# Ledger of designs, part 8: VH-VL binders against p19838r805to892

Target 1, 88 residues: p19838r805to892
Amino acid sequence: QGDMKQLAEDVKLQLYKLLEIPDPDKNWATLAQKLGLGILNNAFRLSPAPSKTLMDNYEVSGGTVRELVEALRQMGYTEAIEVIQAAS

## First folded at step 26 (VH-VL)

Design y5
Fold by OpenDDE, look of step 26:
Structure y5 (fold): chain C 88 residues (1-88), chain A 119 residues (1-119), chain B 112 residues (1-112)
Amino acid sequence: as target 1 above (88 residues)
Amino acid sequence: QVQLVESGGGVVQPGRSLRLSCAASGFTFSDYAMYWVRQAPGKGLEWVAVIWYDGSKKYHADSVKGRFTISRDNSKITLYLQMNSLRTEDTAVYYCARHWSGSDAFDIWGQGTLVTVSS
Amino acid sequence: DIVMTQSPLSLTVTPGEPASISCRSSQSLLHSNGFNYLNWYLQKPGQSPQVLISYGSDRASGVPDRFSGSGSGTDFTLKISRVEAEDVGVYYCMQALKRPYTFGPGTKVDIR
């Protein structure tokens, strides 16, 4: 099982905001793809908070913080990684 | 209830400065990137600038770089556009707009404020 | 910069008839994440622009189903199945893939 519960709520909130920026290379949709959830992007975009919906689904599916960081690394999203690492 | 209201427009001479404001209400302002878009009289739309939700990053169109500066004060729930060294070609209605991540579109627009640069 | 073009630049339509507007981009707007970063806006006379379509084909909230967007990559189309008087205005496509964001020149739609 995943360990996304290890991330504090305030850290998740920061990530949500970082993933909703107007940068296709560093947004929730690209992260979803990196996490293997890209097929759900059409569903996520219909939610009021796509980044939150993505993260919630990732958590429920047993996602890990390690894999999340790796995905963000592949995206070159240093700022998002720093948010996670600062909380560790 | 979600609303953007621009202000600060007016008539100025070339070379002068003007600061536009955009007051936001009805949503968590600090969660959204914000934009300025302008429209010259009888012309199309032109992107002017964007600023990240926390103001950490901002970008400007080449046509205004070095002259215009986008900024925001999240405590005041206000977006700004500082316009220096104004030119006649800057004459336009200036709109502030909100970015929505679910569409990557400008989903909320203000009514616009007219800036006229003339001698 | 990504150059956006539209055709036609003006269109006069009889109420109840369909309308079609083409938009082209100088570069593909299809991102690896699967989305086309192409938006359609309508600016009615005397009003601010309003979003109609996002991601090339997603109708914005409150937009009637007579509006539809299609296309991918560099070629996009906005269709109005039955034009109504309230549809009068200037339609703009805009790419949101790269900065600077760029708009098409606009298509003025009027009714006979």
Scores: ipSAE 0.916, ipTM 0.960, lowest interface PAE 0.4, mean pLDDT 96
Fold by OpenDDE, fold request of step 27:
Structure y5 (fold): chain C 88 residues (1-88), chain A 119 residues (1-119), chain B 112 residues (1-112)
Amino acid sequence: as target 1 above (88 residues)
Amino acid sequence: QVQLVESGGGVVQPGRSLRLSCAASGFTFSDYAMYWVRQAPGKGLEWVAVIWYDGSKKYHADSVKGRFTISRDNSKITLYLQMNSLRTEDTAVYYCARHWSGSDAFDIWGQGTLVTVSS
Amino acid sequence: DIVMTQSPLSLTVTPGEPASISCRSSQSLLHSNGFNYLNWYLQKPGQSPQVLISYGSDRASGVPDRFSGSGSGTDFTLKISRVEAEDVGVYYCMQALKRPYTFGPGTKVDIR
């Protein structure tokens, strides 16, 4: 329950795009900060797909969908939350 | 190779309209936000507009708001700038540019297209 | 709007000598996510702008290591350790923190 592995690939792809927008308040770097992975932002930015790298690391670290949604809520990123909720 | 190519520039009289196009190639266009940036002759750079990857959100500089409209057709892999009610101060080279999420910079620029507004 | 300024506005450098350009913003560009949203661009004569530095200090791909960016908050600096002829052009800083995105006035770098 709440395992990131349970998110469909198409949902993840939508989230990647939503997190790569030119809005510092709603991008992958801010999400990383909210998830407690902000110390890795310098590493994420060097990857070819920062949002994907972030989410992969989040999953490997045992992160949950519920915690992801909460982080997005703190960011006020309603669109990203809706993408996740529509898939549940 | 990754490339942006602007077109549609030319000489027009004040009050007229012009539509610029930016053809993208070499990357997944629909994954990137796109920008228009202009440069008046002998002057600096000025941001004109930005559009989200899916066209869901658009923003324009106050200097062009109500007159210019940024848009995109991802099926045609093309970015547009509709310019209405043109003024002499709109005279500039217009560049399209790609946003890169890993740097939040404009990492790819077109060669630019010149728009001259003159009576 | 965030106002961007640069100093100097023009600079003539002897090849092999270092160059330094300052950029200031009217408000802090440091975001809570830890990044400074400040980019440096170079526009060579007759060419389109090209990114040199992002996030204040991250050198873009293909950019020679003689270019470096530093600073945080409201004060930033672009340095060229050894200026070459190919470095001639106008350098712009730009804030990417919020709309409208604003550029500095540019610094023209020429070779003596």
Scores: ipSAE 0.926, ipTM 0.963, lowest interface PAE 0.4, mean pLDDT 96
Fold by OpenDDE, fold request of step 27:
Structure y5 (fold): chain C 88 residues (1-88), chain A 119 residues (1-119), chain B 112 residues (1-112)
Amino acid sequence: as target 1 above (88 residues)
Amino acid sequence: QVQLVESGGGVVQPGRSLRLSCAASGFTFSDYAMYWVRQAPGKGLEWVAVIWYDGSKKYHADSVKGRFTISRDNSKITLYLQMNSLRTEDTAVYYCARHWSGSDAFDIWGQGTLVTVSS
Amino acid sequence: DIVMTQSPLSLTVTPGEPASISCRSSQSLLHSNGFNYLNWYLQKPGQSPQVLISYGSDRASGVPDRFSGSGSGTDFTLKISRVEAEDVGVYYCMQALKRPYTFGPGTKVDIR
């Protein structure tokens, strides 16, 4: 549970949708903040799919699934964590 | 073209029920949370309800809670508002609107459908 | 609930002149993720509302640059640098921070 590349595409798609909900506490912008990428939120918001852009950047930056789960845990986003864990 | 089209409005007596529909087109409906917003004649905008992209969660304004129910059928690309126990104060144009995650705004609105509750 | 207020409630402007509308929230709309969850909408006569500004200062797609949003926390302002006839309508601010989502009472903008 380390390399983001190992995360199946369908799992990523589920996460994208979960991160685009109308809940500021559980959205892509808050996740970006937890992952230390909050300074890029103004850039992410301009993309056609902010959650995807965030996760792509996170992956390219060497982010891990473990760290992603930890960030989601800090957000209290149990449903998103379950999606990841079910695929592992 | 991205659009929302409401239907089902009309004139009903107090205590009756009505179901509104909102047909979506031009985008992947199942990716977006959806809203109902209403506007009484000559008045401002009032949020009515929200439903998650997959229908897993939905919330209603206190003014309609217990009487109105938001729902969706992603296979039919349609949003619904079941309105029961209608009151005169429910008279309004009802809009469906799309949530955009990049702005957290209601970025697409339908033309609205008028619901008139009168005895 | 978060209470939204606006001022003025009515504004008459000569074409070409600037306009300014204030919006205030009963609690801060600034989230820890850095965004102010404040949107501005315009409802032109006989039309549905349309988004103008999101996150307090971000113009929506297709919105002319004569529109600008500013502010943070509890105080926000919508400005129109040069009002045009097509800008006539009712302007609403709305908080999207938490449910229930609440709108300001609206500001009616007319042309002199």
Scores: ipSAE 0.929, ipTM 0.965, lowest interface PAE 0.4, mean pLDDT 96
Fold by ESMFold2, fold request of step 27:
Structure y5 (fold): chain C 88 residues (1-88), chain A 119 residues (1-119), chain B 112 residues (1-112)
Amino acid sequence: as target 1 above (88 residues)
Amino acid sequence: QVQLVESGGGVVQPGRSLRLSCAASGFTFSDYAMYWVRQAPGKGLEWVAVIWYDGSKKYHADSVKGRFTISRDNSKITLYLQMNSLRTEDTAVYYCARHWSGSDAFDIWGQGTLVTVSS
Amino acid sequence: DIVMTQSPLSLTVTPGEPASISCRSSQSLLHSNGFNYLNWYLQKPGQSPQVLISYGSDRASGVPDRFSGSGSGTDFTLKISRVEAEDVGVYYCMQALKRPYTFGPGTKVDIR
């Protein structure tokens, strides 16, 4: 069972911007790969909002905040982790 | 509709300073990372600098590091390049460009502003 | 730094004939997320650059299907199946994988 609803909307909005920076190691495509959603990256790149589309897909698939934080740690994305942890 | 317009180019002597501006319109400027790219006369393209959507991170090419500073004012919807200690090798057309995260490419470019550094 | 090279540096093509441009990088541009971080830009005479291809093979919006990109890793090719007058200009490949972002030297395409 997923728990992504516990992330406030403003936290999600901050994460979307953080994942759309010009750094392939810290973008939505690499997060998708770490979350096991990498096969959907061709669909995500066509979205006008790739990070939101990724995060919505992850949430409806039953994704958890714990798994999200672990994926961000594997990416070395401290800033994104801090946004999540400051909200909790 | 979606547009970037550079300004502030001109002719200056070596060692002087110049500030370039890039006015954006037709999109939410504060959602996008922005770049400066330059092209010396008759030469190819060279990346100069990048700035994150919120200005929190800035990176410069080694050829300009310590002399040039990229910045932005999201309330004025404008990107800047402060160019100090100019050299003749900095003579180029300077373009601003928008980063699109879906393609990781420069999807919008300005028309460029010419900077000439000569004695 | 990732060094980008292109071949040829110049070509002249009869209208309606194909053209092919090679781009090579000194390091693989294939990221673990599955994308090749290789873009193609066209700079038409007197204009600023415009994106043609992203991720090695993905055509940008409004780019005709006579343009195709292929390749992976270190070797990439841009093909124009039937060159038209509007295709004249300088074609640059660019790697977007790592700072400093680097361009190839450009390939000037002209028609005869």
Scores: ipSAE 0.858, ipTM 0.945, lowest interface PAE 0.5, mean pLDDT 95
Fold by ESMFold2, fold request of step 27:
Structure y5 (fold): chain C 88 residues (1-88), chain A 119 residues (1-119), chain B 112 residues (1-112)
Amino acid sequence: as target 1 above (88 residues)
Amino acid sequence: QVQLVESGGGVVQPGRSLRLSCAASGFTFSDYAMYWVRQAPGKGLEWVAVIWYDGSKKYHADSVKGRFTISRDNSKITLYLQMNSLRTEDTAVYYCARHWSGSDAFDIWGQGTLVTVSS
Amino acid sequence: DIVMTQSPLSLTVTPGEPASISCRSSQSLLHSNGFNYLNWYLQKPGQSPQVLISYGSDRASGVPDRFSGSGSGTDFTLKISRVEAEDVGVYYCMQALKRPYTFGPGTKVDIR
């Protein structure tokens, strides 16, 4: 159902870094909220790799790249969107 | 094993410059945002500056803006603070700190380097 | 700027008794992502600060259970259920919601 496998591993690695900056408006916790996974933020914060754990959870839940890009757009996170789209 | 070590502090006259270094080890430096935090003698902690993991964004406290510049060299695994036009109120221990995104907190601190600005 | 205050600024505790430190912010630290961006640090004598609590209530790895954080929005509390000699130092709250990142003035905790 989801298509997150389309994202190359190096794109995912770039996204993880982009989501772990010290800006609450543009971090993994806010992305989780936008993706409907906000209830899991208490688990994600305990992960040694919160962004990866979020993205893995999103992928196994059937998440799509289109919905990911839309969530990032709602966050105003143009740099993260460009990383995804440049790899397309 | 995970370690931050500051250096470059010393005694200087007002108006002079210093560059602080923070050598990192035991972790992938280029994955983390880094901070400078200072503590004047007998006083509390004050945020000085932050830099993104790739150096793409830098922000400074108003008290140092235009005089101090945070920078990093990921190939040398080192954080810097260039301090120009030093004033007596800049006298402090300067700490570098690692930002951990899971807690959004400073989970690793260096031992600090003392900068004394006096006549 | 978000102003952080702490109360008391100093306290002396008989070993084995509890301690409580209040921190207040001039603006809410609760983000729409559900987290309070409030951290607690301890600076022991002659040492660098170390993180105790993140997100207002989340103990950092290796921090003993006798430390607990509570509160939300603008009012936060750090409690030590039974103060030990190794707990001596200055406790700072800090907001990480937005720049400039600001610390409280610190609460010095001494034994006896």
Scores: ipSAE 0.867, ipTM 0.946, lowest interface PAE 0.5, mean pLDDT 95

Design y5
Fold by ESMFold2, look of step 26:
Structure y5 (fold): chain C 88 residues (1-88), chain A 119 residues (1-119), chain B 112 residues (1-112)
Amino acid sequence: as target 1 above (88 residues)
Amino acid sequence: QVQLVESGGGVVQPGRSLRLSCAASGFTFSDYAMYWVRQAPGKGLEWVAVIWYDGSKKYHADSVKGRFTISRDNSKITLYLQMNSLRTEDTAVYYCARHWSGSDAFDIWGQGTLVTVSS
Amino acid sequence: DIVMTQSPLSLTVTPGEPASISCRSSQSLLHSNGFNYLNWYLQKPGQSPQVLISYGSDRASGVPDRFSGSGSGTDFTLKISRVEAEDVGVYYCMQALKRPYTFGPGTKVDIR
């Protein structure tokens, strides 16, 4: 439901933390791959805030909340899905 | 001046307990997963435990599982390692370390605290 | 557990000459996200470890360009193009792909 501008800033901040845990299956790099942005991972790793840089890029490119939730579901990342769905 | 400072090491007899602390400063502690890594005298590095940024998940190496417990108090900006039933093979320098997600590496280490377990 | 090995375990180098350290893992460290989850750390005498290289080849902040990492999958190499006195210490590779996180046995680098 909705587009990326629906997500409040505090929800996005929670997502950044969830994507920066020490688990390669549930991190920003794997999310980028699931969203079709994996080719940019070399740039994301160099950012001082990789998950924010990924999410900003995804939003500017016209990404949707529906596609984000589906990518997180493919990763099995229930905690991240709950943060999004509890807020909207 | 990002810093990690371990404390609580010392000389103890086998079977006793110690609690290590790691005081953090210069960064938002509650944003980062944290680790304990140890090094026996003259030996290599061994991962001991990891804890998520909010304390929601904790994992321990098999060699310490059931005896050691990693924990954190984000309001005190401190990481802990409770070490029970200490054995001579637990003798090591214990380091705390911060996870950084951009490199998926331990980017900040403390200077370590020595634990000696001997009769 | 992913077993990490290193060779050589000890290396003595004339200052200004190159050094090369090999690291092998018992399983591929290449994740489907495109990254090799292999780090290199240096522990100088009397100090705590410090990160040198992440993802097999990415230099950490402040690490001189005479350090380079290469390799993929199960076979990785750290090279020092010209060894200096400040490079003395023990070099560890470490896999961060899955728990338990494991280090290689270390390679001690000394100067003649």
Scores: ipSAE 0.854, ipTM 0.939, lowest interface PAE 0.5, mean pLDDT 94

